Miniprotein binders against q96jn8r1131to1294. Designs and how they scored, part 150

Target 1, 164 residues: q96jn8r1131to1294
Amino acid sequence: TLEFLENHGKNILLSNGNRTATRVASYNQGIVVINQPLVPQLLVQVRIDFLNRQWTSSLVLGVITCAPERLNFPASACALKRAAWLLRGRGVFHNGLKICEKFGPNLDTCPEGTILGLRLDSSGGLHLHVNGVDQGVAVPDVPQPCHALVDLYGQCEQVTIVNP
Below, E stands for the ipSAE of ESMFold2; O stands for the ipSAE of OpenDDE; V2 stands for 0.75 times the mean of E and O plus 0.25 times the DockQ between their complexes.

## First folded at step 12 (miniprotein)

Design a57
Fold by ESMFold2-Fast, scan of step 12:
Structure a57 (fold): chain B 164 residues (1-164), chain A 83 residues (1-83)
Amino acid sequence: as target 1 above (164 residues)
Amino acid sequence: SKEEELFKRAEELAKRALKLLEKGDYWRAAYLYLLAAEEALEAGNPELAFEYARKAIELAKKSGNEYLLKWAEDLLEKIKEEL
């Protein structure tokens, strides 16, 4: 059973057995992390439940290689100083450095009900899944252990972990 | 030692980059060569790091990836200072 960790951004409220994360204030401070390491072939999925489209950008997802249980999260995932591989909009980022301009669909425009997934292949490549469809390798090599992260930024105010 | 571990990591990354290159996946191969160059440099082998960084530049240009190209060019200048 996958859950969000109790250590999260300060604007997050967990519910539904820690499977639903709601950002209850502002536009930031909304980072959540899955309670188990992302091991090869494990597909971690979240559904976008609520969007406030008055904000410009939306959800960021990816992985971090630091231990998340005691981490003091910054206001947004893009500000992480630690090793982080993130997908934002259509971009792929390695420690804040953009490494790919266009990968997969634009995360800023995914509607409510979209299911987003992260999976490592046997070679350590990070894959994005959108509504069950593998978008391919976003990052060719992610160090292990790593942890799946969702930043409920801007438009995205609620996500729920869903099983395959 | 830590240097031996970093060296082995660099070689493994380079081997995986070559496999991607053989499949025509230029930008991902460039990314792996960049990681290999960083590991080789940290392992104390700037000559090997130079070879990997040059390969990354060539592949970043082939793929039209301006971000990897800038990273590779910046890394190559840093490596040259250690030679």
Scores: ipSAE 0.709, ipTM 0.867, lowest interface PAE 1.1, mean pLDDT 91

Design a58
Fold by ESMFold2-Fast, scan of step 12:
Formats: structure tokens, C-alpha cells, sequence
Structure a58 (fold): chain B 164 residues (1-164), chain A 83 residues (1-83)
């Protein structure tokens, strides 16, 4: 079963058997990581449960290739300078640097109820799914093993892991 | 050997990059050529690494991707040290 790891950002509270993550303070310190490696064909999905429009930007999601169980998380996922491939707004980021200007929908505008998915294809390409629709290849080849990461940043204060 | 495995993976990445290039996907093709160049260099083949890095520079320029261009240029300097 998929769960969020107990190692997470300091503003996170886990509930619902570690399947729901809530950011309980500020706009940052909200990184969570899935407990199992993202292997090809596995679709990991989270639902946006609550947005606070007081803030401007919203959640970031992607993968990390370092071991997450004892990782010292920065305040924001985009501050990860190594082993990170992230989707933020419409951009694709590698180790904090933007490698693609426009991919998929703008994550800053996804409403409550949106289901976001991450999947690796058979060639190691990272795909984003939005409400069941494959947005295509965000990154053509991600090193293995890797782990799905969600940063409850800004507007996004709660997400829940959902099964297909 | 480890080098033979790295070499084979580099060639596979380059083949995938060529297919992306054929469909006009310049920045993803550049990214795969960069990975291929790094693996070719680690496999002890700086001549092949040079070829892949040069293709990555061309495609990064076509895609207007400054990040990939800098990565490719930096990698090309490392490759030149091994030639």
C-alpha cells in the first residue's frame, strides 16, 4: 500500500493512515514523499483536497533519486540542488534549474478535486497525468530507483493519495 | 564489463534521441544526447562522447534552452580534457 513517509517537511501533519498530508502552517516546509519507489507502470496519484487562495503559487510534484527515509528536506522542493526532477507551474526543473518552459497544464491553477498522477513508462520517461489524462513525457529518462515527491507549497494545503 | 554496459546504454539513449529529433522534439533529444555523452565518457570513449555533446549543443540552441546549452558546453570542456 502506498503511504507518505514519516520523514517529511516540518509543517506537515499526516492522517488517514499516512495517506493524507496537511500543511498546518505558513506556505512552505510541506514536502512529502511516497513510501515505495516509483517503478515502471505504477501510477501514483494524489488529489488536491484544499487550496488557500491567500497564497499565489501552488503545489510542486516530481521525483527524487536519493534515499528519502532520512533526507533533510529544504523549505521548498525547488531548493533541492541534486537528484530532483520537478514540475512547478508550467515548468520542468532539474536540480532547481528550469529545463522546460511549458509542459502540461499550469499546476498553479488546478482546482480542488484535481487528481495528479506520476508514472514511469517502460523507457524510464516520467509522465504527468491530470484527471486520468496522460500529459505526455515531462522528462524522457529518470534514473532508477526514484521516489514520487509532492511539495504542498503556497495555495495547496492538503492532498490525499488515491487509487485508480 | 562495466564500460561495455555503459557504452551500450549510451548508444541506446542516442538512438532514442534520434527518434525524438525526427519528430521535431529538440529539447528532449538534446537531453538524451547529454545523458548519452556522459555515459560514453564514463565508458572510456571520449570520441563518441564528443559527437553526442556536439549534437546536444546544436539541439539545445534550436530549442532555445539555455540550461541544456550550458550543460552541453560544460560537458564538452570535460570531454576535451580526455581527448
Amino acid sequence: as target 1 above (164 residues)
Amino acid sequence: SKEEELFKRAEELAKRALKLLEKGDYWRAAYLYLLAAELALRAGNPELAFEYARKAIELAKKSGNEYLLKWAEDLLEKIKEEL
Scores: ipSAE 0.406, ipTM 0.762, lowest interface PAE 2.7, mean pLDDT 89

Design a59
Fold by ESMFold2-Fast, scan of step 12:
Structure a59 (fold): chain B 164 residues (1-164), chain A 83 residues (1-83)
Amino acid sequence: as target 1 above (164 residues)
Amino acid sequence: SKEEELFKRAEELAKRALKLLEKGDYWRAAYLYLLAAELALYAGNPELAFEYARKAIELAKKSGNEYLLKWAEDLLEKIKEEL
């Protein structure tokens, strides 16, 4: 059973058996991490439950390769400069360095109800899935073990883990 | 040894980059060559790192990826210091 870790950003409240994460304050301090490593072929999915359009940008999705159980999370995932591979807006980032300008849909414009998934292929490539559709390889090689991360930043105030 | 493991990993990444290149996937191939160049440099083989970084520059230019191009150019400068 996939759950969000109890170690999370300070503005997060977990509910629904640690499967729903809600950011209860401000626009930041909203990082959550899945409780077990993302192993090849495992599809981890979250649904966008609530968007607050007073903010301009939205959620960040990706993986980290550091141990998340006692990590001091920064205010936003974009502050991670090491051991992090992130999708933000349409960009793909390798340890804070942009490696692709336009990949998949713009995460800043995905509506409520969108289901976003992360999966590693057999070669260690990180795939993004949107509403069940594989967008392709966002990052060709991610070190293992790694953990799926969601940053409930800006507009995105709630997500829920959903089964494939 | 640890250096042998890094070297072997770099060669595996370069081999995967070649397969992507054959499919016309230039920017992802450039990314794998960049990883291979970093590992070759860490393994103590700046000559091999230079070859991989040059290939990454070529492929980043072909894909129009300014970000990978800058990374490759910066890495090549570091590699030159070890040659």
Scores: ipSAE 0.716, ipTM 0.875, lowest interface PAE 1.2, mean pLDDT 91

Design a60
Fold by ESMFold2-Fast, scan of step 12:
Structure a60 (fold): chain B 164 residues (1-164), chain A 83 residues (1-83)
Amino acid sequence: as target 1 above (164 residues)
Amino acid sequence: SKEEELFKRAEELAKRALKLLEKGDYWRAAYLYLLAAELALEAGNPELAFEYARKAIELAKKLGNEYLLKWAEDLLEKIKEEL
């Protein structure tokens, strides 16, 4: 069963059998990681449960290629640098630089109830799924093993893992 | 054995890059050429790595993509040291 790891950002509280993550303070320190490696064709999905529009930007999702159980999480996912490939707003980012602009919908404007998914294809390409629709290849070849990551940043204060 | 595996993966990435290039998907083609160049260099083939990196840097310059430009330029300097 897919769960969020007990190792997470300082402001996270896990509930619902570690399938719901809530950021209980501030706007950052909200990184969570899925407990199983993202292997080809595994679709990991989270639903946006609660948005606080006091903040301007919203959640970031992607993958990390370092061991998540022993990771000292930074305040935001962008600080993971070389270890992370991230989708933020409409961009795809790695190591502090934008790889691609205008990929998929703007994550800063997705409403509550949106289901966001990550999947690797057989060639190691990272796909974003939005409400069941494959947005295409965000990163052509992700190093493996990797783990799905969600950063409950800014507006996004709660997400829940949902089955396909 | 390890070098042979790296070389084979580099060739596979370069083939995928060429197909993307033919479809006009320039940034993904450049990305895969850069991965292919890294693996070719690790496999002990700096000449092949140079060919792949050269293709990538040309695409990166045309796109004006800072991520690809920085990666390509850094990698090309490493490759030149091994030639």
Scores: ipSAE 0.408, ipTM 0.770, lowest interface PAE 2.7, mean pLDDT 90

Design a61
Fold by ESMFold2-Fast, scan of step 12:
Structure a61 (fold): chain B 164 residues (1-164), chain A 83 residues (1-83)
Amino acid sequence: as target 1 above (164 residues)
Amino acid sequence: SKEEELFKRAEELAKRALKLLEKGDYWRAAYLYLLAAELALEAGNPELAFEYARKAIELAKKDGNEYLLKWAEDLLEKIKEEL
């Protein structure tokens, strides 16, 4: 069973058997990580439950290759200095630096109810799924093992893990 | 055996990069060539690493990708130290 790890950002409250993450304050300190590594064939999905229109940017998702159980999370995922591949807006980011300008839909505009998924293909390519539709290869070769990460940043105040 | 494994991995990455290049996917091809160059250098083959890094520079320029271009140029300088 997929759950969010107990180690998470300061502003996160876990509920629903650690399957729902709520950011209870501010716009940041909202990083959560899935409790097991991504392996090929595993599709990790989260649903956007609540958006606060006060903020302009929204959630970030991606993978990290460092062990997350005791990691001191920064205020935002884009502040990770190593071992991170992230999707933010329409960009693909490696260790906080933009590596690709336009990939998939704009994550800052996804409405409540959107289901976002991360999956590794057989060659280590990281895929984004949106409402069940594979958007293609965001990053062609992610080091393994890696762990799925969601940053409840800005507008996105709640997500829930959902099964395929 | 470690050198053999690194070389085989670099070759696989370069083969995948070529396939992406044939589809006009310049930034992903450049990224894979950069990984291939790093592995070739680690395997003790700076000549092969040089060729991959040079290809990555070409593709990063075609993509207008300043991040990949800087990575490729920095890697190329490291490779030149081993030639």
Scores: ipSAE 0.280, ipTM 0.683, lowest interface PAE 3.5, mean pLDDT 88

Design a62
Fold by ESMFold2-Fast, scan of step 12:
Structure a62 (fold): chain B 164 residues (1-164), chain A 83 residues (1-83)
Amino acid sequence: as target 1 above (164 residues)
Amino acid sequence: SKEEELFKRAEELAKRALKLLEKGDYWRAAYLYLLAAELALEAGNPELAFEYARKAIELAKKTGNEYLLKWAEDLLEKIKEEL
């Protein structure tokens, strides 16, 4: 079963059988990782449950290529540098640089109830799904093994893993 | 055998890159050419790595993509040391 790992950012509280993650303080320290590797055909989906409009930017999602079970998570996913390929706003990022300027919808404007999905295709391309709609290839070939990551940054204070 | 596996994967990536290039998908094609060049270099074929990296640089310049240009520039320096 898909769950969030018990190793997570320090501001995270897990509930609902480790399927719901809530950031209980500030705007950062909110990284969570799925308990199973993201392998081809596996669709990992999270629903945005609560947004706090006090903050400007919102959640970041993507993949991490280092072992997550005992990783010391930084304050934000962007600080993971070479280990992470991230979707933030309308950009795709790796190692502090934009890989792609305008990919998919703006993640900073997705409302509560939005379902965001990550999936690897048969060629190792990372796809973003928004409310069931495949946005295309965000990263053409992701190093493996990798794990799906969600950073409950800024506005996004709660997400829940949902089934397809 | 390890080198042979790297070589085969490099060739697969380059073939995928060419198909993307034919569709006008320049930045993804460049990304895959750079991965192919890395694997070709690791497989002990700097001549092939240079060929792929040169193609990636052309595409990166066409897109103006800072990430791809930096990656290609760093990789080309490594490749030139092995030629």
Scores: ipSAE 0.504, ipTM 0.797, lowest interface PAE 2.2, mean pLDDT 89

Design a63
Fold by ESMFold2-Fast, scan of step 12:
Parts: C-alpha cells; sequence; structure tokens
Structure a63 (fold): chain B 164 residues (1-164), chain A 83 residues (1-83)
C-alpha cells in the first residue's frame, strides 16, 4: 500500500492512514514523499483536494534520487540543489535549474479534483499523467532508485493518494 | 566505495551519451554528459567532470537549447572551483 512517509515538511499533517497530506500553516514547508521507490510501471497518483486561492503558485511534483527517510527538507522543493527533478508551473527543473520551458498543463491552474500521476517507463523516462492522460516524457533517464515527491506549496493545501 | 560507485555511474552515462552523439541526438547526449559531470564531481574527480561538462557545452550549442547551455556553463564554473 502506498503511503506518505512520516518524514515530511514541518507544516504537514498526515491522516487517512497516511494517504492524505494537509498543509496546516503558511504557504511552504509542505514536502511529502511516497513510502516506496518509484519503480518502472508503478503509477503513483495524488488528487488535489483543496486549493486556497489566496496564493498564486501551486503544487510541485517530481522525483528525488537521494534517500528520503532522514532528509532535512527545505522550505520548498525548488530549493533542493541536488538529486531532484521537479515539475513546477509549466517548467521542468533539475536541482533548481530550469531544463524545459513548457511541459504539460500549468500546475498552478489545475483545479480541485485533478488527479496527477508520476510513472517511470521501461527506459527510465519520467511521465506525468493528468486525469489519466499521459503527458509524455518530462525527463529522460532518471537515475534509480528514485522517490516520488509532492510539494504542497502555495494554493495546494491538501492531496490524497488515489489508486486506479 | 561511494566514490567508486559514483565514478562507474558517471562512466556509464558518458558511454550512453557517446552513443547518442553518434546518432545525432545532441540534446540527450548533452543531458547525459551533464549528469555524468555532476556524478564525477561528487565522486571527487573534478578533472573528469571538467571533460564531461566541456563536451556538454559543445553539444548544448549544437542542440540550440539555451537551458542546457546555461546548466553546462554553471556546472563548469562550479567544477573550476574544485580544480
Amino acid sequence: as target 1 above (164 residues)
Amino acid sequence: SKEEELFKRAEELAKRALKLLEKGDYWRAAYLYLLAAELALEAGNPELAFEYARKAIELAKKSGDEYLLKWAEDLLEKIKEEL
């Protein structure tokens, strides 16, 4: 069973058997990581449950290739300077550096109820799925092991892991 | 050791980058050389990291991708601090 790890950003509260993550304060300190490595063909999905439109930007998701169980998370995933591949807005970022200007839908505008998925293909390509639709390869050749990460930043105050 | 593991991974990425270069896939070749350079630097081998980053600059220019070029230039400056 997929769950969020107990090691998470300090503003996160886990509930629903560690399948729901709620950011209970501010706009940051909201990083959560899935409890098992993202192995090829595994589709990890989260649903956006609650958006606070007081904030302008929204959730970030992607993968990290460092061990997450004891990682000291920064205030935002964008501050990770090593071993990170992130989707933010329309951009793809590696260790804080934009490597692609426009990929998939704008994550800052996805409404409540949107289901976002991450999957590795057999060649190590990282795919984003939006409401079941594969957006294509955002990042090729992701090193393994890697771990799916969601940053409940800004507008996004709650997500829940959902199964197919 | 950790350094030996990182070094082997860097060499494997560089070999794959060379094969992509031979096929004319400049963007993916540059990308893999950049990953190889990062691993070589982490492994404590800034000389090897420099060679990979320099190759990545050449290939990023051929790919026409300004973001890969900026990544390669930033990485090269970081590598120079270790030389």
Scores: ipSAE 0.301, ipTM 0.720, lowest interface PAE 3.5, mean pLDDT 89

Design a64
Fold by ESMFold2-Fast, scan of step 12:
Structure a64 (fold): chain B 164 residues (1-164), chain A 83 residues (1-83)
Amino acid sequence: as target 1 above (164 residues)
Amino acid sequence: SKEEELFKRAEELAKRALKLLEKGDYWRAAYLYLLAAELALEAGNPELAFEYARKAIELAKKSGSEYLLKWAEDLLEKIKEEL
């Protein structure tokens, strides 16, 4: 069973058997990680439950290649540098730099109820799924092992793991 | 050997990059050529690494990615030290 890891950003509260993550303060300190490695063909999905439009940017989705169990998470996922490949807005980011413009839909505009998925293909390519639709390969040949990460940043204050 | 396994991995990544290039995906093609170049260098084949890195520079420029371009340029200088 997929759950969010007990080690998470300090503003996160886990509920619903560690399947729902809520950011209870501010706009940051909202990183959560799935409790098992993202292995090829495993589809990890989260639903956007609550958006606070006081903020302009929204959630970040991606993978980290460092062990997350005892990691001291930074205020935002973009500070993870070389350990993280991130989808933010329309861009793909690694090591704090935008490595691809205009991939998939703008994550800052996804409404409540949107289901976002991450999956590795058999060649190690990271795919984004939006409401069941595969957007294609965002990052080819991700180093393994890797772990699915959600940063409940800005507008996005709650997500829930959902089964395919 | 470990070197043979790295070499085969590099060739596979380059083949995948070529297919992405045929689809006009310059960013992903450049990224895979960069990984292939690093593996070729680690496998002890700086000549092949040089070819992949040069291709990565060309594609990084077409992609508009300053990140990939800098990575490719830095890697190419490192490869030149072993030629």
Scores: ipSAE 0.013, ipTM 0.361, lowest interface PAE 8.2, mean pLDDT 87

Design a65 (at its last look DockQ between E and O 0.86; V2 from the best seeds 0.00; counts 0 for: pae E 3.8 > 1.5)
Fold by ESMFold2, look of step 13:
Structure a65 (fold): chain B 164 residues (1-164), chain A 83 residues (1-83)
Amino acid sequence: as target 1 above (164 residues)
Amino acid sequence: SKEEELFKRAEELAKRALKLLEKGDYWRAAYLYLLAAELALEAGNPELAFEYARKAIELAKKSGNPYLLKWAEDLLEKIKEEL
C-alpha cells in the first residue's frame, strides 16, 4: 500500500495509517514522500483536504531521485538543489530553478477536494493528473528510481493519499 | 555491455529529442539532448556526447531557458576534457 514515509518535514503529523499528512505549524517544513518509487503503471494521487487561504502560495508536487529514507529535507522543496523535479504554481522546476514557466493549472488556486496525481509514462515522462484528467507531460524523462513528493507549503495544510 | 546499454539509451533519447524538435518544443528537446550527452559521455563516447551537448546549447538558446543553457555549456566543457 502507498503511505507517506516516516522521514518527513518537521512540521508534519502523519495519521490515517500514514496516508494523511498534516502541517501543524508555520508555512513550511512540510515535505512528505511516498514510500514506494514510481513505476510506469503506478498513479500516486493525493487529495487536498484543508487549505488556509491566509497564505499566498500552496503545495508543491514532484519527484526526487535521492534515497528518501534518511534524507535531510530543507524547509521547502524549492530548496532541493539536486535530483528534484517539482511543479509549483504553474511552473516546472528542476533543482530549484524554473525550467518551464507554464504547465497545467496553477496549483496555488486548486481548491479543497482537488485530487492531484503523478505518474510516469512508458518513456519515463512525468505526468500530472488533476481530478482524473491527464494534464500531459511535465518533464519528458525523469531518472528512475524516483519517489513522489508533496510539500505541504503555505496554504496547503493537509493532504490524503487516495486510490486512482 | 554496460557501455553498450548506455550508448543505446543515449541514442533513444536523441531520437525522442528530434521528435520534440519537429513539434517546436525547444526546451524539452534540449533537456533530452542533455541527458543523451551525459549518457554518451558515461559510455566512453565523448565525440557523440560533444555533438549532443552542442545541439542542446543551440536548442536551449532558442527556448530562452538560461538554466538549460548553463547546464549545456558546463557539460560541453566537461566533455572537452575527454576528447
Scores: ipSAE 0.280, ipTM 0.685, lowest interface PAE 3.8, mean pLDDT 90
Fold by OpenDDE base, look of step 13:
Structure a65 (fold): chain B 164 residues (1-164), chain A 83 residues (1-83)
Amino acid sequence: as target 1 above (164 residues)
Amino acid sequence: SKEEELFKRAEELAKRALKLLEKGDYWRAAYLYLLAAELALEAGNPELAFEYARKAIELAKKSGNPYLLKWAEDLLEKIKEEL
């Protein structure tokens, strides 16, 4: 069963059998990690449940290759400087630095109800899915094992893991 | 051995990079060549690492990505120290 780990950002409250994450304070400190590592062809999806429009940025989605149980989470995923591949806005980031300016839809403008997914292909490429549609390869090679990470940042105040 | 596995993976990444390059996907190709270069270096083959890094620099420039370019250039300097 896919769940968020108990090791999470300080402003996160888990519910619904740890399948729902809610940021209950401020605009940051909202990183959560999914318990099971990504394996080829496994589609992991989260639904944006609630957006607070007072902010401009929204959730960050990606993977980490360090042990998530021992990770000391920074205030935002953007501060991860190693072992991190992130999607923010339309950009793809590696260890905090942008390696692609434009990929897929703008995560900052995804409305409530949007289902975002991550999947590794047989070559280790990381795919983004939006509402069940494969947007293509965000990162052509990611080390394994890796874990899906969601940063409930800015507008994004609640997400829920959903089955494909 | 570990070095043999690293070398094999490096070659695989380079092969995949070439396929992406054929599609005009410069930044992804550059990224893979960078990984290949790092693995080749770790495998104890600085000569091969050098070739991959040079290719990464070329493709990083074509992609217009300053981060990939810096990564490649820094790696190239590191490789030169081991040649």
Scores: ipSAE 0.721, ipTM 0.880, lowest interface PAE 0.7, mean pLDDT 95
Fold by ESMFold2-Fast, scan of step 12:
Structure a65 (fold): chain B 164 residues (1-164), chain A 83 residues (1-83)
Amino acid sequence: as target 1 above (164 residues)
Amino acid sequence: SKEEELFKRAEELAKRALKLLEKGDYWRAAYLYLLAAELALEAGNPELAFEYARKAIELAKKSGNPYLLKWAEDLLEKIKEEL
């Protein structure tokens, strides 16, 4: 069973058997990590439950290759400059460096109810899934082991892990 | 030992980049060549790193990707310091 790790950003509250993450303050300090590494073909999915229009940008989704159980999380995932591959808005980032301008739909405009998924293919390529639709390879090579990360940033105040 | 492992990884990435190139996937191929060039440089083979970085520049230009182009150009200057 997939759960969010108990090590998370300080503004996060976990509920629903650690399957729901809620950011209870401000716009940042909302990083959560899935408890199992992304192994090839495992599809990890989260549903956007609640958006607060007070803020402009929204969640960031991706993977990290460092061990997350004792990681001192920064205020936002975009502050990670090594061992992180992230999708923000329509951009794809390799250790803080933008590598693709427009990939998939804009994460800043996905409505409540959207299901976002991450999956590694057999070649180590990282795929984004949106409402069950594979958007293709966002990052061609991710080192393993790696762990799925969601940053409940800005508008996105709650997500829940959902089964395929 | 470590140098041999880095070299083998660089060759594997370059081989995968070539397969993407054969499919017409230019920017992803450029990205893999960039990773291969960094590993080749770390493995102590700046000549091979230079070849991979040049290929990354070509493919970044073909894909119209200014971010990968900047990375490849910066890496090529670093590689030249080791030649």
Scores: ipSAE 0.799, ipTM 0.902, lowest interface PAE 0.7, mean pLDDT 92
ESMFold2 (binder alone), look of step 13: mean pLDDT 90; pTM 0.898

Design a66
Fold by ESMFold2-Fast, scan of step 12:
Structure a66 (fold): chain B 164 residues (1-164), chain A 83 residues (1-83)
Amino acid sequence: as target 1 above (164 residues)
Amino acid sequence: SKEEELFKRAEELAKRALKLLEKGDYWRAAYLYLLAAELALEAGNPELAFEYARKAIELAKKSGNDYLLKWAEDLLEKIKEEL
């Protein structure tokens, strides 16, 4: 079964059998990672449970290629640099640089109840799914092993892992 | 050997890049050519790495992708040192 790792950002509280992550303070320090590697065809999904519209930006999704179990997480996922491929707003980012514009919907505007998914295809391409709909290939070939990451940044204060 | 595995993976990435190029997917093709160039260089084949990197520069310019263009230009400088 999929769970969030016990190693997470400082402002995170895990509940619901480690399937719900809540950011309990501020706007950052909210990185969580799925407990097993993202292998081809595994679809990892999270539902946006609560948005605090005091903040402008919202959650970031992606993958990390360093071992997450003992990692000292930075304040935001963008600080992971070369170790992370991230979807933020409408862009795809790596090492702080934008590799694709206008990919999928704007993550800063997804409402509560939205289900966001990450999946690798058979060629190692990273896909975003939104409410069950495949948005296409965000990154053509992600290094392995990699782990699905959610950064509960800004507006997004709670997510829950959901099964298909 | 490790070198033969790197070479095989580089050729597979380049083949996938060519299929994307034939579909008009320029930036994703450039991305795969850059990975192929890195692996070809690591496998000890700078001439093949040069060909892949040059193709990536062309495609990065075509797609207007500054991230890929910078990566390709930086990689091409490294490749030139091995030629």
Scores: ipSAE 0.446, ipTM 0.770, lowest interface PAE 2.2, mean pLDDT 90

Design a67
Fold by ESMFold2-Fast, scan of step 12:
Structure a67 (fold): chain B 164 residues (1-164), chain A 83 residues (1-83)
Amino acid sequence: as target 1 above (164 residues)
Amino acid sequence: SKEEELFKRAEELAKRALKLLEKGDYWRAAYLYLLAAELALEAGNPELAFEYARKAIELAKKSGNEWLLKWAEDLLEKIKEEL
């Protein structure tokens, strides 16, 4: 079963059998990682449970190819300059460098109840799913093994893993 | 060797970039050419890196991707220092 790893950002509290992540302070230090590698065709999904509109930007999601179990997480996923492919707003980022300005819907405007998914296709392309709809290939040829990461940044204070 | 592994990966990425180009997927092809260029440079082949970086510039311009264009132009300057 899919769960969030016990190794996470310092402002995170895990509950609901490690399937719900809550950021309990500030706007950052909210990185969580799924407990097993993102293998081809596995769809990992999280639901946005709570948004604090005091903040302007919202959650970031993507993949890392470093081993996450004992990783010392930075305050924000966007500070990862190695082995990280991230989706933030409408942008796609490779190791902190923007590679696409307008991909899929704006993640900063997704309301509570939105279900966001990550999936690798058979060619190693990383797909974003929004409410069950495949947005296409955000990043081609992601190295494997890789691990799904969610950064509960800014507005997004709680997410829960949901089954397809 | 490490250089042989890097070269092999660079060639693999360049071949995948060509496949994307055949589909008309210009910015993703540019991205893979950029990765191929970086690996070719690390493998000690600046001539091949130059070829891939120039292709990335062409495709980044064609797709209107200013971020990949800047990466490609910056990488090309670095490659020229090794030629």
Scores: ipSAE 0.717, ipTM 0.879, lowest interface PAE 1.1, mean pLDDT 92

